# VHH binders against Protein EARLY STARVATION 1, chloroplastic (ESV1): the designs that were tried, part 44

Target 1, 368 residues: Protein EARLY STARVATION 1, chloroplastic (ESV1), of Arabidopsis thaliana (Mouse-ear cress) (f4i9g2)
Amino acid sequence: RSEKSEERRFDQKMSAHGAGIKTSSSAVPFASPKSRFLSKQEKFYPRCTPRLTGPQSRDTPPKRDTGIANEKDWGIDLLNENVNEAGTNEDGSSWFRESGHDLGDNGYRCRWSRMGGRSHDGSSEWTETWWEKSDWTGYKELGVEKSGKNSEGDSWWETWQEVLHQDEWSNLARIERSAQKQAKSGTENAGWYEKWWEKYDAKGWTEKGAHKYGRLNEQSWWEKWGEHYDGRGSVLKWTDKWAETELGTKWGDKWEEKFFSGIGSRQGETWHVSPNSDRWSRTWGEEHFGNGKVHKYGKSTTGESWDIVVDEETYYEAEPHYGWADVVGDSTQLLSIQPRERPPGVYPNLEFGPSPPPEPDLPPDQPQ
Short names: E, the ipSAE of ESMFold2; O, the ipSAE of ESMFold2 at other seeds; V2, 0.75 times the mean of E and O plus 0.25 times the DockQ between their complexes.

## First folded at step 19 (VHH; framework vhh_4orz_3)

Design r03 (from q03 with Y109F; at its last look DockQ between E and O 0.84; V2 from the best seeds 0.71)
Fold by ESMFold2 at other seeds, look of step 19:
Structure r03 (fold): chain B 368 residues (1-368), chain A 122 residues (1-122)
Amino acid sequence: as target 1 above (368 residues)
Amino acid sequence: EVQLVESGGGLVQAGGSLRLFCAASGFTFRNYAMAWLRQAPGKRREWVAFITRTGYTDYAESVKDRFTISRDNAKNTVSLQMNSLKPEDTAIYFCAAEEYGASWYPEEFDYWGQGTQVTVSS
């Protein structure tokens, strides 16, 4: 006795055609998925500069990344002494180099270095600031900010920071990294923005994500994604990518998954909106029961549908590939930051003994 | 409780000036970039200016050279000096904060004020 059931599989790969504009699958670049591999720095700068010379010129915008950098990739090296120098190179460009400390409440200290330059005619300029921060709460921060513009009219700004938090009550340590990069061309017909973060605690909690935006030619695009591991086997991952043209065609896809102990779900939507607001969409879902069976379902605005149960093994990443042990090993400069020394407590002295007499006045002047 | 409270809005004639202020509380102010955004009737909320934790500033092209953003970490305040005001500057102006980085995209800001109205008459 055989039964007739509809064999259905959903398709996560879809594209949409607008009014003559290529779709996200063939014409509109989405930012790549989160990369597990760090990009290597493209430019090399010397670890130290010779005495009496200015810093190396920087007139190139940053490139988009496939992941957030580690502290070693930046090569942060603060000056050990207070500096306030400036000069002019033989080509007429100017430069400066300075360093200092800022102090504040609750033991706050920011040790920083700044350098920069400007071309002879002022058409290019750049600035870099580096810092180490700490206070008496266990907070530490290592960071950088860079900015510039060049003679082609490009401009950029970026920051990166690595932060240690310690919960004073539980003493639970957390390390967080975050970065932003943004650049635009002189015509503003191309530009991009990326924000990345990674957060870790000593019990295995991990959160990562990115927001990426851009414009290239006559298309704009947005990508957001996140990953969350609670350190006890619970995993949440999601993405939301979409693009649009100047004429108002929009398209995209989004999905999420949640899992614990082999049980969970995935769901998503691929969609397209025409300039007149007509919307097409296709939704899908999977329910995983932890027993080798998966319920797969979906439908579209054009009438497609499926609803089946299949025998399939459940796969998902239950643990992050890069976690607390890795970030601690890669954050030695951050962890080595020394907080300000606390002033010692002073016990009042209760002295009741006699005071010495006031010192006598100086002898009177002798006239000449 | 995080609060951003704007003040200094009002009615001004074209060519005039206003100075907006934003008082911040409930977070470590020096760890946040601060920004002003505005929303005119019938328009999307748009970025006007930001100032980063280190004092780096940037401005929307439409207000460049007319507006100046500044911050006072000791008082937990940010201000926007608006000069040479034009009728197209009429909008509700919002103070916003973003931890660590600074963005021109409104959705990236963590905290927002309720806004202050600026009206520039012809």
Scores: ipSAE 0.683, ipTM 0.868, lowest interface PAE 1.4, mean pLDDT 79
Fold by ESMFold2, look of step 19:
Structure r03 (fold): chain B 368 residues (1-368), chain A 122 residues (1-122)
Amino acid sequence: as target 1 above (368 residues)
Amino acid sequence: EVQLVESGGGLVQAGGSLRLFCAASGFTFRNYAMAWLRQAPGKRREWVAFITRTGYTDYAESVKDRFTISRDNAKNTVSLQMNSLKPEDTAIYFCAAEEYGASWYPEEFDYWGQGTQVTVSS
């Protein structure tokens, strides 16, 4: 029964800005930005790898709609090996593993490892690179890049990184994550692209967002969204989704909300364009006064309109579900990166620095 | 101030070669993927090639095996070697940068150069 009350709150938000989609029975229905397509088309190739030092083959594109992931999901382990190896398996496939480091100014160090493989006939190949970076300003970074192609002609590329730095404007520690995944089919006119970012600072400022694009034969879709929390109670969220067919049908839905201390607004538009360029549109809005009253209004190009004040409690997420304490607790590998040792007789932090080097952000109590 | 400055464009006959060069300043170059995009007259801007922070490269099918992108992190430069040029390669070529990621979509790039004209005559 409690699930029903939560579903009603969700439906109430969706019904406030989604009515136009409900009326598109003559339009091509799309389940755009849904993971059902890729989950049903996920390739599976069992690996029969002997107990050798060579890495297992990677011949499957990444999954869609996984979110940005964290350190644990990527399992970055650069401390185990310092290698330069290569070999050939009995099935004729080749592999390599290598590691190294790059040095630069101001104590910059990038420790990295790379591995990859290639099938006997060259129809499949893959590469993965991991790294750990630091410098004497307190900058730290973990990251990964993966790519490949398979015998069916699919190709993919993905990256993830997590960064610690001191923001020059606020002098606060920041942890920032970003990820990108993209893949193309070799046998269909199909491909997709997803990019996510999350940024956090120690005062509770949080920014998150995503761009997701895709194509399957004659259908294409786009989804963008963003969330911004200033750490003092101000919230901005927005989405913009749309799709089209090659014959010229387009449709979309967008909305935003902006709140502070129970006062704010939501507004949106649902729209449809037919192949002959006729445009239908329905707009809506809500004004929340912080006193239990909500002004709801809207109109459409077909003449629909409403303008009413209702008694309704204002509900919105005033704080991010996942914030600074959470990201610090989930970033222990990043925070544990040791900078390169300074050479003796150099004293740069004693002279004319308007911003001192940041110290590690390892608080005495971390959330579990 | 972020700047991307392209050079090396010009007029060349079909089958010839050109090398484009892009000098970057005002940002931490090693944190950015670099790309070349092009725009032919009356056409939309299209992706040509990118090179990621780790040196991974990818190319549009129309230029694969003819063009080579490379970068020099010590000099903050990226280049595009263009061989076996065809008249359909005629366009304004733009250098672009994207922090961390590498995209096919022009909308995702953070910084752009002003472009350099490449004209391939038959």
Scores: ipSAE 0.650, ipTM 0.857, lowest interface PAE 1.5, mean pLDDT 79
ESMFold2 (binder alone), look of step 19: mean pLDDT 84; pTM 0.855

Design r04 (from q03 with E61D K64E; at its last read DockQ between E and O 0.55; V2 from the best seeds 0.71)
Fold by ESMFold2, fold request of step 21:
Structure r04 (fold): chain B 368 residues (1-368), chain A 122 residues (1-122)
Amino acid sequence: as target 1 above (368 residues)
Amino acid sequence: EVQLVESGGGLVQAGGSLRLFCAASGFTFRNYAMAWLRQAPGKRREWVAFITRTGYTDYADSVEDRFTISRDNAKNTVSLQMNSLKPEDTAIYFCAAEEYGASWYPEEYDYWGQGTQVTVSS
């Protein structure tokens, strides 16, 4: 059987995994395909729409393998003029729009907006919530939650957030983006789940990864991968994919690489387990010494083996494609969130004009 | 130190009800989704329900319309009302927490309680 032509986001097309792991005819294809491009989540919200006119429907389910959207793709716009509205669209569907403002300790503020709709017969529905959060520690958060159900019984849920805080370990500014997406079919025994994250600090530390899981009838799959850049030239990348059937067949592929200053290693395994628990496995590795020598080795449970040293130049991605400068430039709305005003540290003017002094026993005001 | 402490388990006859509680401490509760998972004898741990930071809820098909998850951010608690209990609901029930988002998969939860036994007799 031929190899499936599925790309991974950190698949090194010019770099070998050692001894052609992906080219082996014994490898079982993975069920979880990859997408090369994220779906653009840009939404138009008509600004000229009268206040009483309902929001545009947002009943689009999330798509697999689309990563983390940019903040501008959501069109977040927290307007605070009416906090509870509802109505009916021309096609008989209902809608609602509400907003609110939560305050808490240490300057915590959350501005939020929630909207949704429901078809006339109730067979489909959707909800979307937006928020901006901040406090006096320098924390800021921008976020979205969506959910929906269609007339076929499919249902979905998605969340997305960007967070600014000071990293506890380094005390540096840190921006984190994350998303979780899930959907279930109403007509098949099928569903999927994805969790994505990206974390950045001001010194170049970067962590990215995803967990992706799914089921289609008798088959289930799992995919995990990660990338870590310490900001000082060290890189770690890895992937671990596997699948199984209800009959007990299991198969998988995993690899990792670690590099610093031209020195490092790559290694991997492809494996298969039969329903009767018989296991086949092929492992491989490369050690890169930084002197033009590479040690390549491997073995399989069917007796295949190699152990050689070759003259070969080392190549790996030493810096992330997308880093701190990029995420700062793409997080303008997050960074513009205004925290609550702190009380001034200077005593007010004690001048007593024609009016009496302020009453000290009044309950605290909330400046907004 | 993060702690999740479950309570409210016990023995109940089929068709009966129980309410589980989970008290949370050691983290900023409003930043976490909360979930209940369960493990029956001889089975893998499975997701039962979650409630997100905004109050969105989701349930496993086997318990939908019978169980209700809720949270109280002022008290740092999450609860699971279990109605119309069946012998198949017999399991150890665990409270779990995940920062920001929630999932159907046990592997994704950051913190776990010790569990509380629920036994449903026929």
Scores: ipSAE 0.774, ipTM 0.902, lowest interface PAE 1.0, mean pLDDT 80
Fold by ESMFold2 at other seeds, last read:
Structure r04 (fold): chain B 368 residues (1-368), chain A 122 residues (1-122)
Amino acid sequence: as target 1 above (368 residues)
Amino acid sequence: EVQLVESGGGLVQAGGSLRLFCAASGFTFRNYAMAWLRQAPGKRREWVAFITRTGYTDYADSVEDRFTISRDNAKNTVSLQMNSLKPEDTAIYFCAAEEYGASWYPEEYDYWGQGTQVTVSS
């Protein structure tokens, strides 16, 4: 199953249970890490500047750990007129801009704009594509795709989209955002990949997560995390991070929590594997009974263990910090997309559309 | 009831060509990126190429300039033209789909076909 999106390179706090505690009168404090949403907005370059008719050149990859931007941060503004322009800048680089629309079945419409450029010697190039989509099911989408390469041999690709779904029978609205970014070096064995998502529905369901991967020469790393709020008081959060070297050393840390009505659990593991496959690990857990008592326990492969009951109030994030009301307020452009008009005298039926429209092509490919 | 069905595999001599096809059903094809991945005997499954919803393509270094991925949204198909085949290209080739975005990493794909065998003799 797909994971939700939220930036989690660092948790604020995670405490290890004391090693070697066998019988202790002191409580071992453990604070569940609060989900840290680090989606700081990064400055995005404009598609075109007023001083030049051509688009500005882009020669740098996207930044890591920037999460999912809001639609306002992208500044998507599709032209209402079809264009097909090209030119050459003073430095010999070329550029183009084009736009159009595609039609398809069940009222599908995609309005799109594309632009790009290429250096004189062909050593660098870039492309941006922007779109608005809708159909008669209530689906709407706002999105962007960017790609490029530079003279150093670096290459990148990213996409972002914001999507409205409307359940055909219940009319339940859902909004989701997702972003995917990747880049690789032309000179080193180095690259990274990030996938982020956020999903919301009108009843308070919220799902967020991220997958992040990277490599620098002989080291590789992997990170996944997720948050799920069912809108009825159930909360699940988890992380799983690990890294490895080509010589076979691996290490990682993972945890999860599940709560409902003040009752739930947390658990985790920190582990290390040597090149000869020897594995060390340390696990921990806590059970919250909703009565002021918390059972805390753990053990390791070195023989340490603990198993205690403490008097402690149960704390956890019962509601998302950013939810349905927030995403609706931040999705004005998506929600304002006007669907294609239905033919006169034709109204939707439960099982059939009025007729199949002509199939559209996808938006144009990247420039040559 | 998603289905991805690969075809076009077979035995070919080094330097030859094959064209793989993947027929898709059970999902809105235009909303998915499509990819080819492969698994050689005793090796992990590896990414070969993808084509995004807008037609942007990317290729693994080992197949760049020899393989071409393309898609036909009207027929719900994706194809992989493989030229200048080498014995190292011998593998089971899988068609895969991912909603909205595309990845170098096999674990990110939502749907998979059963695969088609490609064997390149020296």
Scores: ipSAE 0.771, ipTM 0.902, lowest interface PAE 1.0, mean pLDDT 80
ESMFold2, look of step 19: ipSAE 0.768; ipTM 0.900
ESMFold2 (binder alone), look of step 19: mean pLDDT 86; pTM 0.871
ESMFold2 at other seeds, look of step 19: ipSAE 0.728; ipTM 0.881
ESMFold2, look of step 20: ipSAE 0.755; ipTM 0.897
ESMFold2 (binder alone), look of step 20: mean pLDDT 86; pTM 0.874
ESMFold2 at other seeds, look of step 20: ipSAE 0.750; ipTM 0.893
ESMFold2, fold request of step 21: ipSAE 0.755, 0.757; ipTM 0.896, 0.900
ESMFold2 (binder alone), fold request of step 21: mean pLDDT 86, 86, 86; pTM 0.879, 0.879, 0.880
ESMFold2 at other seeds, fold request of step 21: ipSAE 0.760, 0.760, 0.758; ipTM 0.896, 0.899, 0.896
ESMFold2, last read: ipSAE 0.755, 0.737, 0.730; ipTM 0.894, 0.884, 0.886
ESMFold2 (binder alone), last read: mean pLDDT 87, 86, 87; pTM 0.881, 0.878, 0.880
ESMFold2 at other seeds, last read: ipSAE 0.733, 0.762; ipTM 0.886, 0.898

Design r05 (from q03 with A33V; at its last look DockQ between E and O 0.55; V2 from the best seeds 0.00; counts 0 for: pae O 3.5 > 2)
Fold by ESMFold2, look of step 19:
Structure r05 (fold): chain B 368 residues (1-368), chain A 122 residues (1-122)
Amino acid sequence: as target 1 above (368 residues)
Amino acid sequence: EVQLVESGGGLVQAGGSLRLFCAASGFTFRNYVMAWLRQAPGKRREWVAFITRTGYTDYAESVKDRFTISRDNAKNTVSLQMNSLKPEDTAIYFCAAEEYGASWYPEEYDYWGQGTQVTVSS
């Protein structure tokens, strides 16, 4: 039965998953360093000239919260020949470009290109490496690493890779995309790090997630989330975000959902810890029975509580909006990587393959 | 079986130098980022340095310019040259590995060695 207090009923409305949920009034909102890096990007636009004989300048740090790029966004174009070049652009900046390949066991090949530049006065510098890898197990990889610094002392590092795995026997293909990005300020106690991943297999299994961390002077923040689809209708999603200050204030919000065939649950917690270690928390949950009824419940350390059943349709994302067919279509460069040719005598042998079927017992000219 | 085996730890005077080594096996070494982390008595494990697949390196501020991480893909080893050692560098040092990418955060590393003790006398 519903409480008559308007304040208690208002708190129940805040227990819902999704849009409009606010942290408690005693919590400091998450710090947002995005404005600083966006401003720096606008201030430090890449330098380009039409007369350059070397690579285009890449002295801009990566952006936060942009997920994983597709291979086309990078424009990876490995050189066909070994190269070892260097020069000076018209604006006085220097550059280099080199390429090569590495060979290894089991058909391993890595074709790579490395390039970089430095401003005339040496205050800015950047490097970028591209590669294609393969071996005889069906492994392929397309990848990038970038790093640089600017005249203010800011520095960054980023990697991106797209990987194909194939099981030797089942031929089950898996594509993984991942990126890691970081940047540090040269003038403030500020920096951030992000790790993103997406994994797909040909049977519909999908996993996605991110780990994000950052610091801006007196505040630090963390964000983690994940999505998991088993390819058979099971869905798990979760998010865990928290922050703290040097004065000891900490706060966070986390939730998860798990569903199969319209039946499942959602649950979460919003919490706050004061500098003197006083803790407030509020938990909530929903149990979805698949029959138009939803059990909603929750409680807080201040005594708030609710436990009700409502008429409500169950809605959740049962399938990923971007899956195997999409990633295959967006991975044409990865999939086109040609492994080394096997020499004679190294060909696969099906010695353990199935026995041949017996010949049919019915000859062509059987009596009727 | 993945194995990371540290060596080279010991007792050293303040201001001295020490070189740690980590021998790796059971995975394709060239595809892994290698890192050193450390844990002092009563403290949380902290990142010290990493070196990526392409040779990019990064260091914790407390060791920058004193420590140098390097790798030898032919020998499947990673090393940490530690110079100008201070008593606060006293810790168990761990070799760690993560496929493809690198992190400041210990929880992001998949494989760990048993650790080697480094003690810096004041």
Scores: ipSAE 0.537, ipTM 0.802, lowest interface PAE 2.1, mean pLDDT 79
Fold by ESMFold2 at other seeds, look of step 19:
Structure r05 (fold): chain B 368 residues (1-368), chain A 122 residues (1-122)
Amino acid sequence: as target 1 above (368 residues)
Amino acid sequence: EVQLVESGGGLVQAGGSLRLFCAASGFTFRNYVMAWLRQAPGKRREWVAFITRTGYTDYAESVKDRFTISRDNAKNTVSLQMNSLKPEDTAIYFCAAEEYGASWYPEEYDYWGQGTQVTVSS
């Protein structure tokens, strides 16, 4: 049976609004992507208000800390026909809906749909654009961009995209997702952004991560993390989080782990700087030898130290919980994008003599 | 081979205007986020504005309502109209580009021009 000992360490995180204290655990903390099921938020329509004939307003800022949505969460539904319509609602607000396609070199096609609205006095507005792209290299892309401004001066911008391509060096298919969300307050010094990515290939290479930043008046915070699986048994995970106030308090926590075949290491640091520039720091590490023994060590600026070997089974996730098979199953709309047909060769009707060779389709104006 | 070349800098009196241009080559311009950053003497580079591939724009608070970023995908150019210039706007202005991630942080941009000097006098 496994026997566990308490590892001396400070909390591996401090909250941006106060002390975040965690109880001791035998598990090493690491960052993982948030649940994708909860990544989309939408304002509920009032039950007593008839729906407007045009597109409904989507003028609320995006929610933080939701990770990358899957394609089903967006509900992208491109129009089959070209649309160009606009109107004015009873309250004086305006709206539009349009759709179209762009053509370019190497079989490039982008089908798109765009909608938006503005209040009567122009104090609020919103837009939303959906697209799908393809070309003859096998490239496919599905994407969304949203933006808006409300009457209080808040503004936001959000993009999401999902891409299929063949890596030119390995010839492997890759599916990649990325998203960015950001919002700014119109009334306070407040704003935030989040950038997320996930990349997968057919042999098990997986990379995921996020960069986040936020500010509220005198306080700012940053969060960065990454996970990397090489598809051959190597795993790297890391997190770097920190915050500061304009009055001089700063604090942070970072760690990483690297493993292969049950052998590897973990290490980290937690630190705090007071307004008077006094610095406290605690570092720690673990070496895992793959034989049931773990070397644990650490020290702090307050004089704490430890350097021990314990009996402990090594646990780490050697393969991602969400990988290639999962992303293929969740990307059916992306994979169903139909490229343009290649123009066939056309032989002249030689029964009576050659006709001029068929002209290939000229692209419309080149995409800008 | 990516190249970004800035132009339009110079000396101007406070309250005046300048328009900067950046000519881009070596990539499909319409697929990139374009940005302007600046660096005053002895200071770190700071973000000024960006424009995304769909035309969304954002600005640093210190230049909001005075500067306007725009792009011309047919000419592969991005420009920065700078009005109501102040002495604190004096800096080398850089054009930058990135395929992913419009950002407030200079370190996120992969491609940079050599910069053009803007000097605002009393």
Scores: ipSAE 0.363, ipTM 0.709, lowest interface PAE 3.5, mean pLDDT 78
ESMFold2 (binder alone), look of step 19: mean pLDDT 86; pTM 0.872

